# Designs tried in a protein design chat: VHH binders against a4x776. Part 2

Target 1, 306 residues: a4x776
Amino acid sequence: MSTSMSVARSLPGGPVAEQILAEVAQEVTQLRAAGVTPALATVLVGDDDASVGYIRIKQRQAVQLGFASPHVRLPASASQADLQAVVTQLSADTSVHGVLVQHPVPPHLDFDRAMQALDPEKDVDGMHPVNLGRLALGLPGPTPCTPAGIEALLAYHEVPVAGREVVVLGRGATLGRPLAMVLAQKRPTANAAVTVVHTGVPDWPRYTRRAEIVVAAAGVPGLVRPEHLRPGAVVVNGGVRYAGRRLLPDVDESCATVAGAMTPRVGGVGPTTVAMLFRNAVRAARRTRSSRTPVRLPDSGAPAGR

## First folded at step 11 (VHH)

Design y02
Fold by ESMFold2, fold request of step 16:
Structure y02 (fold): chain B 306 residues (1-306), chain A 126 residues (1-126)
Amino acid sequence: as target 1 above (306 residues)
Amino acid sequence: QVQLVESGGGMVQPGGSLRLSCAASGFTFSSYAMSWVRRAPGKGPEWVSTISSSGGYTSYADSVKGRFTISRDNAKNTLYLQMNSLKPEDTALYYCAKGYEYTWTGSTKTRTFDYWGQGTQVTVSS
């Protein structure tokens, strides 16, 4: 049987995101035809130009997919109580299905405390403690976006995951930890032997050098180098930083000389994260439609007069 | 459960003033933003003004800016609307409402409040 070695194959996330967003748009169309307008609310505190820009982009994307996009803007001087009141109102509003509070908030505000007031069903980022608990238990719920995007990216590109050795380099709450839980689930796109390492493990390269799949999730630019990989490994750039406008991934581009497949520096995991945000949002709207199903009366299982 | 009772409406000449009050009960008033909304005869609801839970932030519809002032007294669980320089087009049933107004894109929905008072009538007529 012949074998061949290839130069690192690119694993772009754009086509993955496009497929997911097309499915989201179709689900939105179905919900609107059934009288439900999916609504993704956004909250901005302050006037920071970058944050205004990010909100504007998200609002445009939501509308393009057919979502309603209610928006609440608070001045930079808003109190913690003011922010929590907005989150509480949006949580209770049955016409709002997903809520996104733009981060960062001004430094006098506690973002995490405010987000704990959010209804877990409307947590489009999938990071509410209830939803992380659901993930850990294998229960349905909004899934952390980047981990879900990585699973979808690997599946789309037909990278075998089931039964494989996967190393996650990084232990953050938004990526490394939830990704380990995702890839260990019993299903064809997961079912992996997952090891989490981090820079606090003195010989972490020993683990990455044996892995069939390495996901860099540390947020340390250039941390993963060719000598840290086995030849032919699949490498995913999960963690990135920016220096101004330059994207600084954890995985050095020279790793492409050793890896069998690798996400590109630009257009890798990022687009899938955005797609999963909208997937969580449309699923939240679907749950409100499903909750309108009549409750069945329980059967009377025991006969009278025992 | 939630109860909102508006008062202070009445008949006034153009250019006159009124102060509306809203007594709130059945919820922690100081934890919520409050709004005034009005409905003119035969028309849909029109948002007038919103005040944050702390009172530190206020906003107004363009049609009332500079003439109306929203305020609150969290110790008394009371919302106020001072209306000056009243015009005939201000004639409406005025409601206080629990919560913030949203800016909606991608929908024609204009109602953002689940809880309303009974309303107080303001009539500006010569």
Scores: ipSAE 0.291, ipTM 0.640, lowest interface PAE 2.7, mean pLDDT 86
Fold by OpenDDE, fold request of step 16:
Structure y02 (fold): chain B 306 residues (1-306), chain A 126 residues (1-126)
Amino acid sequence: as target 1 above (306 residues)
Amino acid sequence: QVQLVESGGGMVQPGGSLRLSCAASGFTFSSYAMSWVRRAPGKGPEWVSTISSSGGYTSYADSVKGRFTISRDNAKNTLYLQMNSLKPEDTALYYCAKGYEYTWTGSTKTRTFDYWGQGTQVTVSS
């Protein structure tokens, strides 16, 4: 009986991103027709080649989607005050709806401190402390992009999440922690039983072997192995590192022999993250429109004088 | 309300010098970068120079580099532009602008600032 080693179903992020971006483009078109030009501002400090490249890609994509794309470049020698000034300026500009500050910034700058100067309503990354607080409280607001992308990816591929045991590997501020909050939300594409494991849990495989869904968010290449998985589990690689141009996933490719479904090494969560950024941006633009529509208080119909 | 009031413009001969000033009010001047932009007749706005909030960083358009110097006095809420070796092509309305310029793509806007003054006229003519 040749145990046909069932290869895990692939969960590519490309189609998910395409769908989301198409929706974004439609919304942008609608806003433009209504006289609002959605604008996503980008801020780059320095001239790191990788950062420059990423910004260029995002700007091109923004324009393709119909966004205006204002850009500010600061020199690598810019001060903390300079960066904060730019963020403050963009926050105050009513023609700007979303703001992206490219990470990393030069080492002498405090990125987190600078981001505190950002209007939370314009936070397209969804990583502003206020928005994370909103997330924690179940309040509406920009959602962290990568966690939102993972939720969307699972939903797109019709992976049941609600009521399922999900283990998140890693407790980073940018992925693990916010993802746990996202997947615990009371909605059909979330509502999961979420466990977060980390370096403080020596026997973390005990948890992942029970999990129906495992999301790797540790940033440790090859951390997740087949022996750490429940047979048939859904595996999402959220954590990645780079060796030069090569993407190093947290999830070893051999996991495909045990997993029921898993994201590919390339083209998994990454594309969805970018799509979510633009979704946050267009939603920010939409919110600004609704606030300008004077709520015409219904004319209290004067009672007909008897 | 944010106000920017430019002064110091005038008519000078080629090779002459002018010093422009911009009085700022209605915002925390020291917290914002400031810029000079100019508009020549029949042309769009041209960025001239920017100075960081602290004054630690300055940048110039290639057309004015080595001839113009931007500076600021945060205690006086004033921005300056020292213009030396003036040329006829420097003839323009010079604006004080709040903040860094935005380079826009996907818009009819090319370069924008948060606030602009009314401008001061600089004319370089023999």
Scores: ipSAE 0.436, ipTM 0.739, lowest interface PAE 0.6, mean pLDDT 91
Fold by OpenDDE, look of step 11:
Structure y02 (fold): chain B 306 residues (1-306), chain A 126 residues (1-126)
Amino acid sequence: as target 1 above (306 residues)
Amino acid sequence: QVQLVESGGGMVQPGGSLRLSCAASGFTFSSYAMSWVRRAPGKGPEWVSTISSSGGYTSYADSVKGRFTISRDNAKNTLYLQMNSLKPEDTALYYCAKGYEYTWTGSTKTRTFDYWGQGTQVTVSS
């Protein structure tokens, strides 16, 4: 009896991102027709090649979607006050609807402190403390991009999340913590039983082995192995590192032999994160319009998986 | 309402000096970078200089580097431009501008700053 090693179903993020970006483009078109040009501002501090490249990609994508794209570049020697001043300026500019400060900033700068100067309504990353507070309280606001992308990815691929045991491996501020809050929300694409495991949990595999869904968010290459998984589990690789251009996932590829479904090494959560950025941006622009005209635009729910 | 009022312009001979001032009101001056921009006859606006909110950082166009000095007094809500070794090519209307310059793409906007003053005329002529 040839035990046909059932290879995990792939959960690519590309199609998810394409769908979201198409929706964003439509919304941008509508706003423009209504006399509002959505503008996503970008701030770059320094001249790191990787950062410059990322900003260029984001700017191009913004323009392709129909956004205006104001850009501010500060020198690497800029002070904390300089960065905060730029953020304050962009917050006060009524022609700017979203603001992205490119991470990382030079080591002498406090990114989090600078972000406190940002109008939470213009936070397209969803990482402003006010918006994280809103998330924690179940209030409307920008959602962190990567967590939102993961929820959308699971929903798109029709992975049941509601009532499921989800283990988040990692408690970082950018992924693990906000993801746990997102997936615990009372909505059809969330509403999960969420457990967060981390370095303080000696036997964390005890939890992942029983989980129906495992989201790796630790940023440790190869951390999740087949022996850590329940057979048939859904595995999402959220944590990634780079060695040059090579993506190093938290989830070992061999997990596909045990998992029922798994994000690919390349083209998993990453594309969805970018799409969520632009979703936050267009929503920010929409909110600005509604404050002028009470048009209740329907909450564009997570795309129903076709 | 944001107001920027430039002063100190005039006519000088080549090699002369001028000090421009910009009185700012209607916003928290110390929270914003400030810039000088100039427009020569028949030319588009040219960025001249920027100073950070705290004054700790300054930048200059290559055309004025070493000759012009931007400074600010946050207690007085005033921006300054010391102009030394003036040249005929420095003849322009000089504007005080609020904030850092934005580079815009995907927009028809030509304005790179939030607010501009009315300008002060600087004429360098023999």
Scores: ipSAE 0.472, ipTM 0.728, lowest interface PAE 0.6, mean pLDDT 91
Fold by ESMFold2, fold request of step 16:
Formats: C-alpha cells, structure tokens, sequence
Structure y02 (fold): chain B 306 residues (1-306), chain A 126 residues (1-126)
C-alpha cells in the first residue's frame, strides 16, 4: 500500500539573506552619510580561476552594498611571512574595517596561523580564536557566519527554538561547535537544549530521532536520512560537499517525506552565510567609525605624504 | 611617524641606468612590503613594482618588466629600484610607498598607499 508523500515546508535562505543585506545596506548608507566608507578587504593567494571568481562575486556584492573593496593578490609561491605581512598591513590600516582571506590557501601556507595576525575586530568570518572565545563566554563579537545564518534562518521562518531540543550533528570548529554555543545563548531566537553528536557516536540517530530541530553539520553527503528523524522535525542542512557544480548536502532530500520543515538543497543556508559576512563587516565599521588618512601625492612642490 | 626619503634621481639619456634609494624609518621595515610608484608630468600615479617583506616575491608593471629590479636591505631599512634601459616614457617623479598595492573598487585612485615619500625626479632625455 503506497502512502502519500508528506512534503516538508521549505526553509529557503534567499529571503533571509535579502532581509539581512537590506539591513546592511541601510547601515552602510548611514555610515557613508556620517563620513565613514565601510571597507571590506579581500586577499587572494594564487591565480586559479575558481578562487578569482569567488573574490569577484564578493567584490561585486560589496560594491552593491556601498562598501569599498580593497584587494591584495599574492602569487602562489608567496611565503607564510608574506601572507602574514599582508594581514598585518590590513589589520593596521584604519581605512579597512573587515578582512577576508580567501580559503583555501596553497598547501605550503598555514591559513590559521595567518589569521592570528589579524585584528580580531576585523575578522568578518568570526573564526579568530579571540572571537570564538567571545562567543563561548557570551561576549560581543563577530559570530561565525554559517552558525549566525542558521539562527537567522530559523528566526525568519518563525521556527520556535527557545526551550526546544536541538541536535547538532557534527563538531567542526567552523559550524558544529560554534552553532551549539549560538543556539544555547539566552535570547528569544536561541535558548535551546542543545546536544552535539557526531559520527564517532555509534548510535547518533538515537539523538536525532528525539530532536525537534536537527542541524546537519558533518560535511558527509546524504548522512541524514528519513529514519534518523522524528516525524515533523525541522531539518537544517549546514554541511555540504560539491561534486563539480552539484551541491551534495548532508541531509538526503528524501527527508522531506518525514520532516515538517527543511532547508532546500539549493538556496538554503548558503545565502545566509554570505549575508552574515557583510553584517560582520558593517558592524566592524560601525564600531570604529573612522576613515583612513587620505593618501596625498605632492602637487606643485607640496610636502610629501605622512 | 612613518618617514620615507627617496634619492638617486637625475637626468640620463635613453638607454641609461639609475639606481633609486628610499630610506625608511618610523616602522618595522622588515615586517612590511614596499612599493615604487611614479607620476609622469600631467598624469596620475602609476604603480611600478612591489617587493615582499622578506624580498621573496617581487612584481612589476608590464611597462617596466625586464628593465627594472626592486630590492631591499632590511638591515639598513632601505628600498632600492635599479632602473636599466631607461626610456623617455620613464620620466616621472618616483615615490616609495609602504605596503602592498591594493586594487580599490569604489574609492579614489590615490587611496592605494597610506604612506609616501617626497619623491625623486627621473628625467630621460637626449
């Protein structure tokens, strides 16, 4: 006997990102009217076409929002010291408010070590150890983009989180760990009972089958299947891989037959991650509210710059 | 606080050579990349070359590749530009600048570098 398919409510991230970016654009407009041009700097090491493309997309979005977008390109052969010098330069530059180093860097470079040279106030990814410490302690600071995006996505779609059982499947530093800390914070969009599980827990499905909200954050395509969910659960796919251009989420699409609500395969969490990057950037500019000293070249014998 | 003092400019014939120097103070020179920028009469700034903090990476504008060599002596806090096979088109006021060149979108052309020297004049003429 065939049962009819129950199709979960879709939780698209596009509308969420649009709302966040509209708020960012308003803040940028206010800062510009006050004489502050927010600036998001990007750093690329190497010359491969995919990385150039990612940077171009980010620069275009930055300009559309009213940011200035300084860019530094290093050759693939650049040393660790060279990369750290660029990060140090951008950290010290008062006209630059946020800094993004395009990941991955070439294999001989240590991305995490380079990021330690960055001023935590300019860390738009929210992954600097100081900012993760701030998150853990409930102190102000930029939040890692994907965790913040997931909280915003749940809030936008009016998914109740406070007091609910949330299971985070995955314990990575970029998503699973910080997300658990975000959703446990004391505020209306969080305040959850959060459990973190991972593939090292043999019966992890026992936890996900009890959860009102499951966030897949393992980076293992198709890991979460219908039998791992309680009927009506809210399912968020934060972890993805790509096979070429094809996005392979952690949550199998068949979970839509059991879940009450689910992020779509395309246009789910991803757009919110990008929006949170710019939110961190505009907030960094608001905290400093300063412009860099103008660069002067001598005209008609005027003194050289300082 | 940052001070950059260029020297070594002068008048040369086409095909000649000059070596420019830039004495740097007020910052930890060995921690920063350094650049040369030039301004021809009636024109805006043109980036010439950049050298990384260690000297391990150099880059050049297409107009000077193969003719100019940037170098640094971190013990003496000094940046150099060896200019060979000079052309009349190289006539300009040459500045040293602290840092890597940024490519700016949505800002003025003069925001590439925060700190500049006073410049040293190079004139290439028969």
Amino acid sequence: as target 1 above (306 residues)
Amino acid sequence: QVQLVESGGGMVQPGGSLRLSCAASGFTFSSYAMSWVRRAPGKGPEWVSTISSSGGYTSYADSVKGRFTISRDNAKNTLYLQMNSLKPEDTALYYCAKGYEYTWTGSTKTRTFDYWGQGTQVTVSS
Scores: ipSAE 0.210, ipTM 0.633, lowest interface PAE 3.6, mean pLDDT 86

Design y02
Fold by ESMFold2, look of step 13:
Structure y02 (fold): chain B 306 residues (1-306), chain A 126 residues (1-126)
Amino acid sequence: as target 1 above (306 residues)
Amino acid sequence: QVQLVESGGGMVQPGGSLRLSCAASGFTFSSYAMSWVRRAPGKGPEWVSTISSSGGYTSYADSVKGRFTISRDNAKNTLYLQMNSLKPEDTALYYCAKGYEYTWTGSTKTRTFDYWGQGTQVTVSS
């Protein structure tokens, strides 16, 4: 049970996701008017009921936004070569702009190897090594969805980030590391002093107690407690784990008594991650529409975007 | 340049059998899944069957399952379709296609494949 006396301002992700998806829908409308139907392809290996359900939700959302949703289903017994071949085909198909392989895949398959066959321009998760390199260099490309969602969440709720001390607790390749690169970028919604710590740092609370913003990205339930925060800190629940069907966030609920603002246990970062997936997908469709030469690489650092 | 040449079509009575072949060139055949697609008179294209690059798995449209068998010989760069228990509704122009078929939603697109051959006509009639 939560205390009835929490003072932390809530930072819900739902309104943030709605704003992002409205912008995506406008871009899809413009592309369709120009004769381009954005297409987000999905790949499912096997027929696990949960995975089928997740795919159907994503397909429904894509169609509601105006995307075409091509789908490929492979049997659970599919080989690594079969999965690689599907990803390669989708990469080469000019009518397909984004590709999502439903995770998890069966244990005999290497998900990361399959994703290496994917054209980085169609990587809607933003996790392909080329796109992480682009992020590090400030080059255009799909960005990792959860880090981008966190930046958007902080901006939407008018949390100052530029010049602030941000501690990212967790060093994972999917969140902690790319988030540090995102929040260090030179722009008003980022430009932070970013420190990455983790449970291997014996006195990691020394860093979080000084931080104006703490992003918990460790995947260790209840790791962040009130004594680890300075009063008034902004706390973002980036990492979660489930005990059965119960969601167990990294940030203990009692932190709401010390934090100035905090993402809710449910409906925080998650909705923004999904919205950023579709933002990457529509931008991929727009990029392929505007391509003029096969050899030329996109310019980096352009302020206006595409 | 990718080329697919279908052969083996013809006229057959209901209940009969035919074996279609597709000779592939211009790409590394053993690296790609292959499909059969058919177009009946007055109808759009209909996916028939797909076989993985190694031949390790196959899939079939409900309308042909149990009657048709897809196979490949990677040493000869050739795709096959064994068609048994043929019905008049199997009458169509049959095409060999490179790759997997997608199931499209939210689109009017009905064609996935990039490279269509000339096709081979199958006619099932009394």
Scores: ipSAE 0.456, ipTM 0.755, lowest interface PAE 1.7, mean pLDDT 87
Fold by OpenDDE, look of step 13:
Structure y02 (fold): chain B 306 residues (1-306), chain A 126 residues (1-126)
Amino acid sequence: as target 1 above (306 residues)
Amino acid sequence: QVQLVESGGGMVQPGGSLRLSCAASGFTFSSYAMSWVRRAPGKGPEWVSTISSSGGYTSYADSVKGRFTISRDNAKNTLYLQMNSLKPEDTALYYCAKGYEYTWTGSTKTRTFDYWGQGTQVTVSS
């Protein structure tokens, strides 16, 4: 009996991103037709080649989608005040709808502090504390890109999430924590039973072995192994590190022998994150338009004094 | 309302010096970078210099580097441009502008700054 080693179904993020970006493009077109040019500002501090490259990619994508793309570059020697001033300026600019500060910033700068100067409505990363608060409260606002991308990825691939046991491995502020909040939301594509495990949980495999869905968000290469999974589980690799240009996933590739479905090493969550950035941006532009629509105060019909 | 009022322009001979001032109001001056931009006759706007909100960082166009000095007094809400060794090519209307210049792609908007003053004329002629 040839035990056909059932290879996990692949969950690529590329098609998800394409769909989302297509939607974004349509929305941008609509806004332009309405006289609003969505603008996504980018801020780069320093001359790191990788960062420059990423910004260029984002700018190109923005333009392709029909965004205006204002860009500000600060020198690597820029002060915290300089960075905050740029963020403040972009926040105040009514022609700018979204703002992206490229991470990382030089070590002498406090990225989080700078982001606090950003108008939460223009936070396209969804990482502003106000927006995380909104997320926690189930209020509308920009959603963290990677968590939103993961939700979208699971939905696109018709992975049932609602009512399912989901284990998030990692509690980072950028992924694990916000993802747990996202997947716990009362939505058809969320509404999960979410457990967060982390370095404080000595026997975290106990939880992942029970999980129907495991999302690795630890940033530890090879952390998730086949023995940590329930057979047939859905495995999402959200945590990644890089060794040079090589992507090092949290999920070992051998997990495909046990998992029912798994994101690929390359082209999984990453593309969806980028797409979500632009979704946040166009939504920000849309919100700005709606707020400018003068609420026609109902004409207080003065009763005709008979 | 944001207001930027330039002063200090005039006519000078080549090699002369001028000091421009810009009085800013209607916004928290100390929270924003400030810039000088100039427009020569028949030419588009040219960025001249930028100073960070704190004054800790300054940048200059290559054409003015070493000759011009941007400075600010946040207590007075005033931006300055010391122009030395002036050349006929420096003849332009000089504008005070709020913030950093944006490099725009994907837009027909030529607006590089959110607010500009009315400008002060600098004429360098023998």
Scores: ipSAE 0.445, ipTM 0.728, lowest interface PAE 0.7, mean pLDDT 91
Fold by ESMFold2, fold request of step 16:
Structure y02 (fold): chain B 306 residues (1-306), chain A 126 residues (1-126)
Amino acid sequence: as target 1 above (306 residues)
Amino acid sequence: QVQLVESGGGMVQPGGSLRLSCAASGFTFSSYAMSWVRRAPGKGPEWVSTISSSGGYTSYADSVKGRFTISRDNAKNTLYLQMNSLKPEDTALYYCAKGYEYTWTGSTKTRTFDYWGQGTQVTVSS
């Protein structure tokens, strides 16, 4: 009859993202009333259909939230110098507060070099080395989106984190490493005892079996199984892989028979990542760095000045 | 330090042609994209065209596509705009500007440029 049933409490990310985006929209409204139009710029190199589609979705979301959405399109043949010039111009432009370069770029271009040239205050992904350094030092700055989303997801669903044993399975630069730093911060939604393990640790399951919260961030479908969990553990699908349209999480769904709470296969962490991108963008607009930028052209088209 | 000097404007009949030039100095011209922007009487600025630093990519406003051609000579530090099939609606002060123009959604704000020139007047009338 029944083949698989989720007995764990579900931790969907959609409601979390909705709450965050509502706050973002309110902040955008306040900034516009104060004469600041928050602007999230997007850069696309080439005309790959998937990349064009991703940009269109992000532009629509930005406008729906009240952002201005400046866009620069470069042909696939653009040089590294052309891409660097666009990023440099957007970094210097006081009317632009956040910048997103759509990945992937054509193979002859160095995405990381372009992103490292970006003003770290406009880094909506939170992955600029300066911003990762700020995170490591406990300084304010844009936070990597997926780690921030996971913290918000746990807080929304009232999962106790402070003082708890959290195991992060995976050590990637975009999720596992920054997540460990996020969850160790001194605040009620973090303040955890965080252990990072990975498949290079032969007995990594001895760590996950003791954890109150396990975040799977390895990108290895089905890696986490019921025998790897303490009964009642909270399990977060942080790392995913796709086979076509099918989402393949690190956490096997049978873990729901042992876990106390678990993110769903679809609609878990992903929506929160998108919400945090816009949160970084609106916060960037509030931080405006006027001393490093040229004077914006007036609406009448008067000559530019310094 | 940066200096942009437009020239080549004048009066022309509808259907006529003009070639605008922009002499650039005070920066490494070949390292930057360049744009043309125009301002009609009583109107705000309107982006016309952009050319990449190498000249390998050009773009145009819909109102001028097929009629205007942007080009550059990096050896002479000069930007050009060839304007054909001119219409009365093209009457404006034309400015040379350093940098890319963005395509804006959700804003009425003008684009931002570091520097632009004093402009050259184009008047299209019978």
Scores: ipSAE 0.246, ipTM 0.615, lowest interface PAE 3.2, mean pLDDT 86
Fold by OpenDDE, fold request of step 16:
Formats: sequence, C-alpha cells, structure tokens
Structure y02 (fold): chain B 306 residues (1-306), chain A 126 residues (1-126)
Amino acid sequence: as target 1 above (306 residues)
Amino acid sequence: QVQLVESGGGMVQPGGSLRLSCAASGFTFSSYAMSWVRRAPGKGPEWVSTISSSGGYTSYADSVKGRFTISRDNAKNTLYLQMNSLKPEDTALYYCAKGYEYTWTGSTKTRTFDYWGQGTQVTVSS
C-alpha cells in the first residue's frame, strides 16, 4: 500500500499580486484620464546597496503601472530633522499621493518618529499609527500591506476564513498584531476567530495544533514544524528572514507533509505585500480626487408654500 | 500663501562676487530645506545648491562647488547664496526654491521643487 504522502496544496502569491497589480494599473489609467496623475514618492536615506536596489525595483514597478515616481535621496549623514523635513514636504505636496520611506534608515535616525510627520492619507505601507487606529476601529484607510496581502492570498485561493479558527504566531507591530485585526474584520474574506500566540505562551503548539489556519509571523526560521499543525491545516508563512539572498521562512518545508495547503518558501506572501503597497497608493490618489469634487449639497427643495 | 522673493542679482565682471537673498513667507521656513536653482538663456533649470532645514547639511552642484556657499537665517526666514569667483557661464536667472529636489520618473517632469520664486537675474560679463 504505497502511502501516497499527499503533499500540501501550494498557495503562491505571484498570481494574487498579478491580479491586484492589473487592477491597480486600470485604476491608474482611469485617474489619468480624469486628469489626476497618481504619484508615489520614495525616500531613501543613505546609499546602502540593498536599499538602493529595492527602491529601484519599486520605482520601476510604479512607472510600469503608470504612476509618477518622485524620488528624494538623503545622505547617510542626514539628521532626524532632515528626514522629517522631507516627509513633511512630501505630505504637503498636492501632486504626491503616496509616500514610501525606505526601511531601514541609518541607525542614528528614528524611523517611527519620522513617519509621524507623514500625512496618514499618503501612508502606502499602512503602518502609520493613525491608520492602525482606523483599522482597529473598522474605519476606512490604508491597510497594512502584508496583512492585506495575506487576506487577499487566502481569498484568491478560496481558503475559507470567515468563522474559522485562525492562529497568528507572533505579535509584531508590522505583521502579527495588524493581521489579527485584519482577519477579525466583518468581511467575507475575514471575520475569523483569531488567536494570537507569542513568546509569552509557552505551550503555543497547543493552539496551532487545533487551528484550521496558521499564520506564522514570528520571524524565527523553522519555528513551525509538522508536529505543531493540525493535519490538513492551511499554513501561511508571513515571517521571513534572510541569510544573504536566501529566504529563511518561519515554516519548515516539512510542514507540507501535514498541511492541507501551504505558501511556498519563495513567492508566497512577499509578492502580495508589494501589490498592496501600490493598491494603497492608487486608492490614496483616488481619495484626493473625491475631496476636490464639491459635495453638491442636495438643494434643500423649499417646500412649496401652500 | 507661500511666497519666495529673491534679491541681490545684478551685473558683475568675471571673478566678481554677488550675494543673493531669498525672503520666505507663508510657511514654517525652519521646517523645510531650501534650494537655489538657476536657468540660463535657452537652457533648462539647473540645480545649484540645497541646505537642510536646520542648516546642518549643504550640497552643491559640481559646477559651483568651492565657489558658492548656501546659508540660511531661520529667525529672519531668509535664504542666502554667496557667489564668488563668478564666471560667464554662471549667467542665469536664479530662483529660490522650497524643499529638496524631486527627481521624477514616469512623468513629463524630470526635476521639481514645491515652490519657486520669481527669480533674480545674475549677469557675468566683461
């Protein structure tokens, strides 16, 4: 009896990103036709080769999608005041709709403090405290890119989320915390029973072994193993580290022997995060157009005096 | 409304010096970097110099490096450009500009600033 070890269904992010980016491109075209040129500004501090490379990729993608791409480069020796001044300038520029400050910044700079100077409406990462507050309150605004990408990925692959038990492994500000909020929203692609486990939960496998969906968001390579999963569970690797150019996932590849579905080591959540950035950017541009349309207050029809 | 008013331009002989000033109003001057840009006849705008909001950082185009000095007085909302060892090729309309320069891709714009003044004419001629 050849136990055909049923390998988990792959959940690639590439096709998801492609779909989202196509939608973004269409929206950009529509805005241009309406006289609005969506512009995504990028800010780079320093000359780190990796950071320069990332910015170039983002700028190229922006242009390919039809965005204008203004760029500001500060030297590595720039002060906190310099960075904040750039962010303030871009926030005030009506021709700029989205702003991306490339992380990391030089160690002498406070990235979070600089981001406080950013107009929340132009936050394409969705990580501005105001936007996280909006998320928590169920208000409209830019959504954190990686959490939004994970929701979109699950939806694209027709993984049921609503009413399902989801365990988020990790409580980081960039992924675990905002993801828990996203997946708890009252939407068909969310509305989950969400549990957050972390380093304060010694027996965290107790929770993951019962979960229908496990999202690894810890940033610990190989943390999630087959023995931590319910057979047939959906496993999403959100946490990643790099050893040089090699991606190190939180989820061990051997989990594919137990999981029903799993994101691949390469090309999982990452592509969707990038797509969500551009979605936030084009939506920001659209919002600026709507605010310029004078809300024609309905003419209070004076009741005809009988 | 943001206003930038340049002054100090004029005619000078090669090797001479000029000091340009820019009076800024309508915004918190000390919160923004400031720049000088020039436009020679028949040419596009050329970036000249930028100074950070605090004045702690300055940058110059290669064409003016060592000859020009940008400075600011935040208490007076004024930007300055000291121009020494002037050359005929420095002849241009000089603009005060608010902020750092943006380099643009995917647009007809290649380089932009938030706001520009009306400019002051500098002519270097024997």
Scores: ipSAE 0.467, ipTM 0.785, lowest interface PAE 0.7, mean pLDDT 91

